# Designs tried in a protein design chat: VH-VL binders against Adventurous-gliding motility protein Z (aglZ). Part 1

Every score and structure here is a prediction.

Target 1, 119 residues: Adventurous-gliding motility protein Z (aglZ), of Myxococcus xanthus (q1d823r4to122)
Amino acid sequence: RVLIVESEHDFALSMATVLKGAGYQTALAETAADAQRELEKRRPDLVVLRAELKDQSGFVLCGNIKKGKWGQNLKVLLLSSESGVDGLAQHRQTPQAADGYLAIPFEMGELAALSHGIV
Unless a header shows other numbers, all headers, positions and changes below count from the first letter of the chain; antibody chains aren't numbered by Kabat.
F, E and O are the ipSAE of ESMFold2-Fast, ESMFold2 and OpenDDE, as the mean of both directions, binder to target and target to binder. V2 is 0.75 times the mean of E and O plus 0.25 times the DockQ between their complexes.
[cut] stands for letters that were removed.
The coordinates of atoms that the task and the answers printed are left out; those that the model quotes come from them. Centres of patches stay.

## First folded at step 5 (VH-VL; from ta25 with light chain S30Y V33L A34N)

Design tb1
Fold by OpenDDE, look of step 6:
Structure tb1 (fold): chain C 119 residues (1-119), chain A 123 residues (1-123), chain B 107 residues (1-107)
Amino acid sequence: as target 1 above (119 residues)
Amino acid sequence: EVQLVESGGGLVQPGGSLRLSCAASGFTFSSYYIHWVRQAPGKGLEWVARIYPSGGYTRYADSVKGRFTISADTSKNTAYLQMNSLRAEDTAVYYCARVGFKSGWYPGYFDYWGQGTLVTVSS
Amino acid sequence: DIQMTQSPSSLSASVGDRVTITCRASQSIYSYLNWYQQKPGKAPKLLIYAASSLQSGVPSRFSGSRSGTDFTLTISSLQPEDFATYYCQQSYSTPYTFGQGTKVEIK
């Protein structure tokens, strides 16, 4: 199961289509708060997490996930359109790094391939 | 009016170098990927490389990796293809083309193309 | 890499004919498939994107369809200006790959 945390609805649906096609069950969250509720309700195998959320930084949420009860067992794929290659590389060096990173825009094949590599 | 104009093509010897330019106008350069696609004489289309000017994200075909470098100057709305160690099989018309995205969706279609510039690698 | 197998390589047709060109992807690319028309000495022209969406300004006699990994470009009634070479192209992942092309010639 994959939880997609993305405020852009059409983008979230596009990603869900590809992930479902790859055999994953998907759930959608629009905000960090929604994501937290979903995580408490049902633990996913992977969180596809947009860095740019309207209520909280996805980077912060990623850190909270990694420090939380799920720890390193919950995989996170972090998406960002504003951090650039260098920003994502820097975050990768932190203790609460994601398990994968994608810069927006990306081909959906990249999402599918990276997701498969992570889970 | 959206326009892409390639330049820099010409005749070069094997092992030589050439830099192509793709001047873009009529659209927000930073909102699109710029791709290079080439076509050898009488042959089909071959994808070469891409760049997202705003982020510098680049990808290359295996056939040109290590020899070609794609770059962009957002201040000039121009993309470049630096071609080194040229081979006879690099002989082709080189097109630049744009690819846009919407709401994070990257459809990957080339809706506008330049007229192309001919690169001939021959001794 | 994803291979696009296009067929036929060439065909002869007459004005008014129904023309069908097919591309098969080596793996699922969902609807990330585009069709182009190219005339001699000219750059390719986008006809169809996302498997079945008609590009603005393209005549309605052009259409695209998908069945799994099989994609079809159809010209319902061939016009004189349609004699050209057609290419499919996948945009699911890099490297982008094109079909071999189909040359539509006058019978």
Scores: ipSAE 0.821, ipTM 0.929, lowest interface PAE 0.5, mean pLDDT 94
Fold by ESMFold2, look of step 6:
Structure tb1 (fold): chain C 119 residues (1-119), chain A 123 residues (1-123), chain B 107 residues (1-107)
Amino acid sequence: as target 1 above (119 residues)
Amino acid sequence: EVQLVESGGGLVQPGGSLRLSCAASGFTFSSYYIHWVRQAPGKGLEWVARIYPSGGYTRYADSVKGRFTISADTSKNTAYLQMNSLRAEDTAVYYCARVGFKSGWYPGYFDYWGQGTLVTVSS
Amino acid sequence: DIQMTQSPSSLSASVGDRVTITCRASQSIYSYLNWYQQKPGKAPKLLIYAASSLQSGVPSRFSGSRSGTDFTLTISSLQPEDFATYYCQQSYSTPYTFGQGTKVEIK
């Protein structure tokens, strides 16, 4: 099961389509607040998380997930259009690092492959 | 390799209807967002509508909502723009374009455009 | 809707000149900013996507940059084939919006 947290609805749907084709069940959240509500309902195997959300930084939400707010070992794949490869590499060095990173733009094959490698 | 070819433009009276076609080749049609963008004579570019052919997810500019319908036939690799209740302000060259990501997962840049088809709405 | 303010509306330049065109977004669009070239009677052609990524087959004299909501297209040494109209376009959210265009003319 994959929770997709992305404010741009059509991009979220595109990712959901690819992950469903790869055998995952998907749920969508457009904000960090919506994502938190979804996490309370059912723990996913993976959170695909956009850093640039409407209401708060996805880096903040990633930190809360990695601190264990919704349980230990919850996997996060972090996406960003603003941080670039260098910014994502810097975040990877923090104690709140995600399990995987993709800079936007990326090919959907990369999303599928990295998601499999994480879970 | 990648080609988009528009057709169906022409002269039509106000209040009339017209259907544009965008025939695609050289890529997996069902995996890319297809957009319509128009350009009035001597003017700039205006986004009109988009569709993700797999699943039929659509969005429209406010100026055409309720009058235009975008659709796709994946068996024909063709997108359509049905234009109803046409007005003089709809006069433009209509381009179809694809988004530059395979599988259409990013509503981003238009990496390939058709040649355009002219729609003239006049008495 | 997100307004894209493009400047200048036109400019005259000589072959070999360095040319800059700017585009400002009315709100944050991150790097969802693209640049197109259009010649008379032709469809637009993509030059730069994601603010600074050069499209395949586009000469390296074209470059893009971002500072906050300000975006710049630069042609480092103008060539005869570069006389055209240039448009910026945001693709952060629908409706996707374009700048009004910048016509680059031979001096």
Scores: ipSAE 0.007, ipTM 0.587, lowest interface PAE 9.8, mean pLDDT 85

## First folded at step 12 (VH-VL; from tg1 with light chain A50Y)

Design th2
Fold by ESMFold2, fold request of step 14:
Formats: structure tokens, C-alpha cells, sequence
Structure th2 (fold): chain C 119 residues (1-119), chain A 123 residues (1-123), chain B 107 residues (1-107)
């Protein structure tokens, strides 16, 4: 199962289409609040998480996930349009590091490959 | 309006080196991926490398990895392809091309191309 | 690497003919397929992106479609300026790969 947290609906659907084609079940959340509701209902194997959410930074949500708020070993792939490779590498050095990172824009084949490698 | 101008092609011996330039104008250079695509005489198109200039995020075709290096100078709005250890099979017209800006993901289509510069690797 | 098998390698047609060119991907690439036109001595020109979206300034006689891993470029009524070589290109993952090309010639 993959929970996709992304405020841009068409982008979220595009990612869901590729991940469904790769054999994953997908669920969507448009806000950090909606993502927290989905996490409380059903634990995913992977959270694909946009850093630039409307209501809360995805970096903050990633930190809460990695602290074990919804269970241990929950995997996070973090996406950002405002951070480059170096900016995301800096986050990787923090206690709240995600399991993988992609700078937007990226090829959808990269999303599929990295998601598989994390899971 | 949008322009890409390649330069630096020429005749070079096997094992030699050459640096190609792609001068860009008419758009915000640092915000677009720049690619190199080559075409051997009488042959089809082959993707070579790409860079996102502001972050120097690079990818290479396996045929050139370890021998070619793509780079960019955002102060000059110019991308470069440093080609080392050249082989006869590297003979081609080299195009630089821009990728159209995606809203949230990489679309991978080349909406603007330069005129190309010929590289000939021959004794 | 994703192989793009393009057919035919060449075709002869008359002005006004309907022309179809096909590409098959070696794996699912969804809609991440683009079509280019190239005239002798010139750089390629984008015609179609995302399998079926027409690039700005391209005549409406060009169209693209997808069925699974099979992609088709159609020219509904061939014009004199359409005699060129056409390439498909996948952008799902690097390395990007092109079909071998289809040369459209005057019959």
C-alpha cells in the first residue's frame, strides 16, 4: 500500500497511476491533516510525501512518522520542488531523515524504481 | 525567442578530448533541464546526457558514462559537454535541447533544439 | 533500457494520403512517449508529447494515440512539407530512447 500526500490533485493522480501499474494499492491525501487521518485508519507500507503542503511542512510530518507516531519502520519517500539535490541531502543528515528523496521534477520511472527499492 | 547554440565541434583523433558548449538565451536557463542528443551520420537519435543547471543534477547514457561530463555555468547561461577518451563511434552531430517545464513532474519532451555541432573522431 | 521498436522503417505516400507510423515499447511507459519530425540537415522538431498532446504551432492533421505499449502517429492528409523522418521517444526513464525512425518519401 502507498499513501500519496500531495496537494496538487492531478500530480497525485499521475503518481497513483504509475504506482498502481507497478502493483501497489494507493490512497491519496491532499493535506497533512488528511494524511494523519489516513495513517490512523490504515498503516501503509510507504508514504510518498510532498514537502510543500498547504497546512504543514511535509518535513514536519516526515519527522512525526520517523519518530514512530503511527508505528515503527514506516517508510517515507519525500518529494520537493523547492529543494534541490543538495537541500534534500541536508535533510538526510537529520534525525527526521526520510527513507528516500526526489527533487521535482523527476521521471516517473524514477518514482517507481525508488519506491520499489525502499519497500 | 528561445535559442540554443552549440559550438566546439570539429575533427579529433581517437583517444582525444573535446568540449562542446550550448549557449542559451530567451528563457531562465537555471530552471530548465538541458540535454545532449547525438545523431551519427545516416543514423537515428541517441540521448547522451542531461543536467539541471541550478543543482547540477546529472544523468548519462551508459555508452558515455565515465568518459563524458555535462556541466553548466549559470552566470553565462551555458551548458557544456566535456568529451574525453573519444572513440570512432562518438562521431555524430551533437544537439543540445531544452525540456519543457513540467507542472510537477519531468515530461521529458524536447521543445527547443539547437542547430547541432559536428564531432568527427578519425585518425 | 527501454527498447522502442518503430515501424515501418520507410514508406512511400502521395500528397493527401493518410499515413500511420507505429512504435512499440518493450515495457509499460504509460503516456510518456513523444513524436518528432526531422528534415534533412535540420534539428528534430517536436510534434506530439504525452502520447497525444499536440505541440503549439503543429498542424491539426497530426495526431497521436496509445493502446497499451503501442503508439501511433497519424497524418490525416499528407502535405508536401510532411516528407521527413519521424522518431518516437520514450521519456519514462533514463536513458531516454528513440525509435529507429520512419522516412516518409514521395511515391
Amino acid sequence: as target 1 above (119 residues)
Amino acid sequence: EVQLVESGGGLVQPGGSLRLSCAASGFTFSRYYIHWVRQAPGKGLEWVARIYPSREYTRYADSVKGRFTISADTSKNTAYLQMNSLRAEDTAVYYCARVGYPRNFYPGYFDYWGQGTLVTVSS
Amino acid sequence: DIQMTQSPSSLSASVGDRVTITCRASQDIYDYLNWYQQKPGKAPKLLIYYASSLQSGVPSRFSGSRSGTDFTLTISSLQPEDFATYYCQQSYSTPYTFGQGTKVEIK
Scores: ipSAE 0.345, ipTM 0.787, lowest interface PAE 3.7, mean pLDDT 88
Fold by OpenDDE, fold request of step 14:
Structure th2 (fold): chain C 119 residues (1-119), chain A 123 residues (1-123), chain B 107 residues (1-107)
Amino acid sequence: as target 1 above (119 residues)
Amino acid sequence: EVQLVESGGGLVQPGGSLRLSCAASGFTFSRYYIHWVRQAPGKGLEWVARIYPSREYTRYADSVKGRFTISADTSKNTAYLQMNSLRAEDTAVYYCARVGYPRNFYPGYFDYWGQGTLVTVSS
Amino acid sequence: DIQMTQSPSSLSASVGDRVTITCRASQDIYDYLNWYQQKPGKAPKLLIYYASSLQSGVPSRFSGSRSGTDFTLTISSLQPEDFATYYCQQSYSTPYTFGQGTKVEIK
């Protein structure tokens, strides 16, 4: 099961379509707060997490997830449209690093492939 | 008006090098993927490489990996294709094209193309 | 790599004819398929994007559809200016790949 945290609804749906096609069940969250609520309800195998959320940084949320009760057992794929390659590289070096990173815009096939590699 | 203009094509011997340029105007260069697509004489279209100029995020076709390098200068709104170790099979019209996409949702489509520049590799 | 099998390679048609060109993807590419028209000595021109969206300025006689991994470009009534070569192209993943092309010739 994949939790998609993305404020852009159409983008989230597009990602969900591809992930479902890859055999995953999907859930959607529009905000960090919504994501937290969803995480409390049911643990996903993967969180596809947009860095640019309207209520909280996805980087921060990723950190909270990694420090949380699931720890490293909950995989995170972080998506970012604003962070440069260097920014993502720096985040990769932190203990709260995501399990994968994808720069927006990206091909949906890359999302599917990367998700498959992480889970 | 969105415009892409290729230049730098010409005749080169096998093993030679050539650098193509794609001058872009009429749009925010840093927010679009720029691709190179080539077409051998009388043949179909072949994707070559792409770059996201602001991030220098690049991808290449296997046929050109290790030989071609795509780059961009955002200050000049220009993308480049450095072609080394050229082969006869690299002979083609080389197009640069912009990939458009709604709401920054990639993948997109080649909505604007240059008129192409001919590269001929021959001894 | 994703293969795009385009058919036919060529066809002869008359003005007013309904023309259908097909591309089959080697795997699911969802709606990430575009159609282009190319005339001799010219760069390709975008006709349809995301399988069925008509590019601005393109005549409504052009349409695109999808059924699974099968994609179809239809020209409802062929016009003299439509004699050209057409290509499908997937953007689901890199490398981007094109169909082999379909040359639409005058009968």
Scores: ipSAE 0.906, ipTM 0.950, lowest interface PAE 0.4, mean pLDDT 95
Fold by OpenDDE, fold request of step 14:
Structure th2 (fold): chain C 119 residues (1-119), chain A 123 residues (1-123), chain B 107 residues (1-107)
Amino acid sequence: as target 1 above (119 residues)
Amino acid sequence: EVQLVESGGGLVQPGGSLRLSCAASGFTFSRYYIHWVRQAPGKGLEWVARIYPSREYTRYADSVKGRFTISADTSKNTAYLQMNSLRAEDTAVYYCARVGYPRNFYPGYFDYWGQGTLVTVSS
Amino acid sequence: DIQMTQSPSSLSASVGDRVTITCRASQDIYDYLNWYQQKPGKAPKLLIYYASSLQSGVPSRFSGSRSGTDFTLTISSLQPEDFATYYCQQSYSTPYTFGQGTKVEIK
């Protein structure tokens, strides 16, 4: 099961379509708060997490997930539209690093492939 | 009006080098993927490389990896294709093209193309 | 890499004819398929994106459809300016790949 945390509804649906096509069940959250509520209900196998959320940085949420009760066992794929190669590379070196990164815009095939490699 | 103008094509010998330029205007250059697509004489279209100028992330076709380098100068609204170790099979018209994205999130399409510049690799 | 198999390689038609060109992807690419028209000595021109969306300024006689991994470009009534080569192209994953092209010639 994949939890998609993305405020752009159409983008979230497009990602869900591709992930379902890859055999995953999907859930959607529009905000960091929604994501946290969803995580308390059911633990997903993967969180596809937008860095640019309206209520909290996805980078911060990623850190909270990794420091939380699931620790490194909960996989996170971080998406960012405002970070370049260097920015994502720097975050990758921190203790709060995600398990994968995608720069927006990306091809949906890359989302599917990277998700498969992480889970 | 969106415009892309390629330049730098010409005749080179095998093993030689050439740098192509793609001058862009009429849009926010840094927010779009710029691609190079080539077409050998009388043949179909082949994707070569892409760059997102503001983030400088790039991708290459296997056929040109290690030999070609795509780059961009946002201050000049220009993308470049540095071609080294040229081969006869690199002979083609080289087009630069802009990829449009809905809200810059989705995989896109080549909505604008330059006129192309001819590269001929021959002894 | 994703292969795009386009058919036919060429066809002859008359003005007013209904023309159909097909492209099959080697795997599921969803709607991430575009169609282009190219005339001799010119750059390709976008016709259809996301399988069925008509590009602005393109005549309504052009249309695109999808059935699984099969994609179809249709020209409902061929006009004199439509004699050209057409290409499909997938944008689901890199490397982007094109069909081999279909040349539409005057009968």
Scores: ipSAE 0.901, ipTM 0.948, lowest interface PAE 0.4, mean pLDDT 95
Fold by ESMFold2, fold request of step 14:
Order: sequence, then structure tokens, then C-alpha cells
Structure th2 (fold): chain C 119 residues (1-119), chain A 123 residues (1-123), chain B 107 residues (1-107)
Amino acid sequence: as target 1 above (119 residues)
Amino acid sequence: EVQLVESGGGLVQPGGSLRLSCAASGFTFSRYYIHWVRQAPGKGLEWVARIYPSREYTRYADSVKGRFTISADTSKNTAYLQMNSLRAEDTAVYYCARVGYPRNFYPGYFDYWGQGTLVTVSS
Amino acid sequence: DIQMTQSPSSLSASVGDRVTITCRASQDIYDYLNWYQQKPGKAPKLLIYYASSLQSGVPSRFSGSRSGTDFTLTISSLQPEDFATYYCQQSYSTPYTFGQGTKVEIK
């Protein structure tokens, strides 16, 4: 099961299509608030999380996940665009580090492989 | 007008080295993956390497790992392929190509190609 | 590595014929498949991207389709300028890989 948190709907659907084809169940959220509702509804095995969300930084949401707000050992793959990649590098060095990181743009095969290795 | 121009091809002995250049114009060089693709005489196409110039994200085909290095100079809008320890099987026309981004988020297809530069490795 | 098996290796056809070239991927690559045309002495030219999208400036007689891991390039009415070699290429993951090519000859 994968929760995809991404504000760009067509990009989120492309990721969902690849992950569904790989055998995962997927759910979508376009905001951090929507993601939190989905996390309370049913805990996923992996959260694919965009850092640049409209309502809250994905780095903040990742921090809450890694501190155990919805249980320990919830896996996070953080995504960031070119404009945010320095923030991604800095976050990787913190105690709230995600389980994986991808800089946009990336090949969808990379998403599938990294997601499989994390869960 | 998007343009890619390769240069630096020629005749090289086995074990020798050569550096290819790909001069780019008509687009924001640092924001596009640049690839090298080669074609041996009478043969099909083989992907060699890629780079995202602004962050130097690189990938290589197994056949060239450890021998070839792709790099970029964003101030000159130019990508390079440094080829070391050349072998006869490296003989090919080398193309540089720009990858387009379907839906702007992931690499997709080679929408512009250079004219190619011939590298001949003769024993 | 993803293998792209392209067929046929060569074909001969008359002007006006419908021509079909196929590629099969060794695993799911979804729609991350492109088609190129290469004329003698020239660099490849993009025809179709994302399995079925026609590149700007390419004649509408060219089309692409997908069924699972099988991909098809179709030329609906072959023209003399379509004499060339055609390649498929996957962009799902590196190393990017090409089919072996299909040489189309005019009878």
C-alpha cells in the first residue's frame, strides 16, 4: 500500500499507475492535510511525499511521521523539484531523515525500484 | 532553434583517449538531460551515458563504466564525453541528444539530436 | 536491463501500403516507449513519444499503439520518403535500450 502526496494531479496519477502496475495499492492526497486524513484512515506501508506542498512543507510532515505520530517504522520517500534539492540534501542529514529521496526529474523505473527496496 | 553540435571525433589507437564535445544552443542547457548515444558502423543504436548539467547527475552503460566520463560546463553550454582505454568495439558515430520531459517531471524521449561525430579505434 | 525485441528486421513494401513494425519489452515499461526514423547518413528523428503521441511536424500517416508490453508503429500509406530504418526505444529506466531496428525498403 502506498500513499502518494503530490499537488500536481497528473504527476501523481503517473506515479500511481506505475506503482499499481508493480502490485501496490495506492491512495492519493494533494495536500498535507489530506495526507494526514488518509494516514488516520488507514496506515500505508510507504508514503511518497512531495516536499513542496501548498499548505505545509513535506519536510514537516516527514518529521511528524518519523517521530511516530502514526506509528513507528512508517516509511517515507521524499521528492523535491530542482528548486528544492538543496533542502532535500540538508534534510537527509537530520534525525527526521526520510527512508529515500528522489530529485525531480527522475525515471519512473527509479521510483519503482526505490519504493520496492524501502518496503 | 534548438541545436546540438558534436566535435572531437577521429582516429585513435586501442588504449588511447579522446574527448568529445557537444555544444548546445537554443535552450536552457542546465535544465535538460544531455545524452550520448552511439552507433557502430552498420549496427543499431546504443545508449552510452547521460548527465543533468546543473547537478551533474550521471549514469553510464555497463560497457563504458570506469572508462568514460560525462561532464558539463554550463558557462559554455557544452557537454563532454571523456573516453579512456578505448577498444575496437568503441568504434562508432557518437551522437549527443537532448531528452524531452513528458509532463515535465521525468525523462522521456530524445527530441533533438546532433549530427554525430565518428570515432574510429584501430588496432 | 530491459530488452527491446523489434520485428521484422527488414521489410519491402510498395508506395501506398500499410506498414506495421512491432517491439516487445522484456518487462512492463508502461507508455515509456518512443519511435525513431533514421535515414542513411543522418541522425535519428523522433516520430512518436510516450507510445502514441505524434511529434510535431511528423506526418499523420505515422501512429503508435501499445498493448501490454507490445508496441506497434504503423505507417498508414507508405510514401517514397519513408524509406529508412526505424527504432523503438524505452525510457522507463537506464540504461535506455533500443530495438535492433527495422529497415523499410520500397519495392
Scores: ipSAE 0.363, ipTM 0.786, lowest interface PAE 3.3, mean pLDDT 88
Fold by ESMFold2, fold request of step 14:
Structure th2 (fold): chain C 119 residues (1-119), chain A 123 residues (1-123), chain B 107 residues (1-107)
Amino acid sequence: as target 1 above (119 residues)
Amino acid sequence: EVQLVESGGGLVQPGGSLRLSCAASGFTFSRYYIHWVRQAPGKGLEWVARIYPSREYTRYADSVKGRFTISADTSKNTAYLQMNSLRAEDTAVYYCARVGYPRNFYPGYFDYWGQGTLVTVSS
Amino acid sequence: DIQMTQSPSSLSASVGDRVTITCRASQDIYDYLNWYQQKPGKAPKLLIYYASSLQSGVPSRFSGSRSGTDFTLTISSLQPEDFATYYCQQSYSTPYTFGQGTKVEIK
């Protein structure tokens, strides 16, 4: 099961289509608040999380997930268009680090491969 | 208008080096993937390398990895392909091409191409 | 690596004919398939992106479709200016790969 947290609906749907084709069930959330409701409803195996959300930074939500707010060992793949390669590398060195990172833009094959590797 | 202009092609001996340039205009260079695609005489198209200039995200075809280096200078709106250890099989017209990135989604298609620069590798 | 198998390698047709060119991907690439036209001595020109979306300025006689890993470029009524070589190209993952091309000759 993958929860996709992304405010751009067409991009979220494109990612969902690829992940569904790879055998995952997917759920979508457009905001951090919607993501929290989905996390409380049903724990996913992986959260694909956009850093640039409307209501809360995805980095903050990632931190709450990695602190164990919804259980230990919840996997996060963090996506960002604004942080750059250096910013993501720096975040990876923190205790709030995600399990994987993709800088936008990326090929969808990269998303599929990385999701498989961290789940 | 969007323009891509390649330069730096020529005749070179096997084992030699060349640097190709792709001068871009008419768009925000740093926000588009720039690719090199080559075509050997009478043959089809072969993807070579790509870069996202603002972040220097690079990828290479296996056939050129370790020999070719793609780079970009955003202050000059120019991408480069440094080609080392050239072989006869590298003989081709080299095109640079642009890929747009609409709103968080990687489109993966070449909407504008340069006219190409010929590289000939022969003794 | 993803192989793109394009067919036919060449064809000859008359003005007004319906022409069909196909590509098959070696794995699922979803809609990340593009079509290009290349005339002799010229750079390729984008026709279709994302399997079926028509590029601006391209005549509506060109269309693309997908069925699983099979992709089709159709020219509904061939015109003299359509003499060219056509390539499919996948952009699902690197290395990006092209079909070997289809040369369309006008009788």
Scores: ipSAE 0.389, ipTM 0.798, lowest interface PAE 3.3, mean pLDDT 88

Design th2
Fold by OpenDDE, look of step 12:
Formats: structure tokens, sequence, C-alpha cells
Structure th2 (fold): chain C 119 residues (1-119), chain A 123 residues (1-123), chain B 107 residues (1-107)
């Protein structure tokens, strides 16, 4: 089960299509608040998390997830369009780092491959 | 108007080096992937390399990996392909092309191509 | 890597003919498949993107379709200016890969 946290609806749907094709069940959240609600309802195996959310930084949300009750058992793939290579590299060095990172734009095949590697 | 203009092609001996340039205009260079695609005489199209100029994210075809280097100068809106250790099989017309992404999220298509520049590797 | 198997390698047709070119992907690439036309001495030109979307300025006689991993480019009524070589290309993952090409020649 994959939770996609992405405010861009069409982008989220495109990712969901690819992940479903890869055999995952998907749920969508548009905001960090939505994501938190979804996490309380059903624990996903992977959270595909956009860093650029409207209500909260995805980086912060990732940290909260990793510090939360699920800890490292909940995998996070962080997507970012604003962070350069250095920014993502820095986040990788934090204790609450994501399990994977993708820079937008990316090929959908990379999303699928990375997701499989994480989960 | 979006334009891509290749230059730098020519005749080179095996083992030699050559640097191709792709001058871009008419769009925000830093927000698009720039690719090199080549075509040997009378043959099909072969993807060579790509770069996202603002982040210098690069990928290469296995056939050129370790020999070719793609780079970009955002201040000049120009992408480059440094070709080292050239082989006869590298002989081709080299095109640079822009990949358009819907809202720059996910894969697109080669919507604009340069006219190509011929690279001939021969003794 | 994803292989794109394009067929036929060449075909002869007459003006007004319906022409069909096929590409098969070695794996699911969804609709991340594009079609290009290339004339001698010229760069490729985008015709169809995302399997079935017609590029602006391209005549409506060109169309693309998808069935699983099979993709088809159709020219409903071949025109004199359509004699060229056509290529499919997947953008699902790198390395990007092209079909072998189909040369459409005048009969």
Amino acid sequence: as target 1 above (119 residues)
Amino acid sequence: EVQLVESGGGLVQPGGSLRLSCAASGFTFSRYYIHWVRQAPGKGLEWVARIYPSREYTRYADSVKGRFTISADTSKNTAYLQMNSLRAEDTAVYYCARVGYPRNFYPGYFDYWGQGTLVTVSS
Amino acid sequence: DIQMTQSPSSLSASVGDRVTITCRASQDIYDYLNWYQQKPGKAPKLLIYYASSLQSGVPSRFSGSRSGTDFTLTISSLQPEDFATYYCQQSYSTPYTFGQGTKVEIK
C-alpha cells in the first residue's frame, strides 16, 4: 500500500497509475493534514511524499513520520522540485531522512524502480 | 521561438576528442532536460545522454558511458557534449533536443530538435 | 533497458493508402510513447506524444493508439509529403530508446 501525498492532482494521478501498474494499492492525499488523517486510518508501506506541500513542508512531515509511532517501519520516498542535489543530500544526512529521494521532473520508470527498491 | 542549434561537429581520428555545443533560445533553459540523440549514416536514432541544466542531473547510454560527458552552462543557455576516446561507431549526426514535461513533473517528448551536427570518426 | 520493436522496417504505399506502423515495448511503458517523422537530411519531427496526443500543427490524418505494450501509428490517407521514416520512442525510463524505424516509400 502506497500513500501519495501530492497537491498537484494530475501529477498524483499519473504516479498512482504507474504504482498501481507495479502492483501497489494507492491512496491520495493533497495536503500534509490529509496525509496525517490517512496515516491514522491505514498504515501504508510507503509514503510518496512531495516536499512542496501547501500546508506544511514535506521535509517536516517526513521527519514527523520517522519520529512517530511507525518509525523506520514506514518508508518514505521524498519528491522535490525545489531542492537541488545539495539540498536533498543534506536531508539524507539527517536522522529522519527519507528512504529515497527523487528530484522533479523524473521519469516514471524511476519512480516505479525506486519504490520497488524501498518496499 | 524555441531554437536549438548544434555546432562543433567535424572529422576526427579514432581516439580523438570533440566537443559539441547546443545553443538554446526561446525558453527557460534551466527548466528543461536537454538530450543528445545521434544517428549514424543510414541508421536509426540512438539516445546518447541527457542533462537537467539547473541541477546537472545527467544520464548516459551505455555505449558512451565513461567516454562522453554532457554538461550545461546556464549562463549561456548552452549544453555541451564532450566526446573522448572516439570510435568509428560514434560517427553520426548528433542532435540536441528538448524534452517537454507537462508542468515539468514527468516524462514528456522531444518537442524541439536542432538541425544536427555531423561527427565523422575516421582514420 | 526497454526495447522498442518497430515493424515493419519498410513499406511501400501509394498516395491515399492507409498506413499502419507498430511498436511493441518490452515492458509496460503506459502511454509514455512518442512518434516522430524524419525526412532525409532533416531532424526528426514530433508527431504524436503520450501514445495518442497529436502534436500541434500535425495533420489529423496522423493518429496514435495503444493496446497494452503495443503502439500503433496510423496515417489514414497517405499524402505525398508523408513519405519519410518514422520512429517510436519511449520516455518511461532512461535510457530512452527508439524503435528501429519504418521507412515509408512510394510504391
Scores: ipSAE 0.874, ipTM 0.940, lowest interface PAE 0.5, mean pLDDT 94

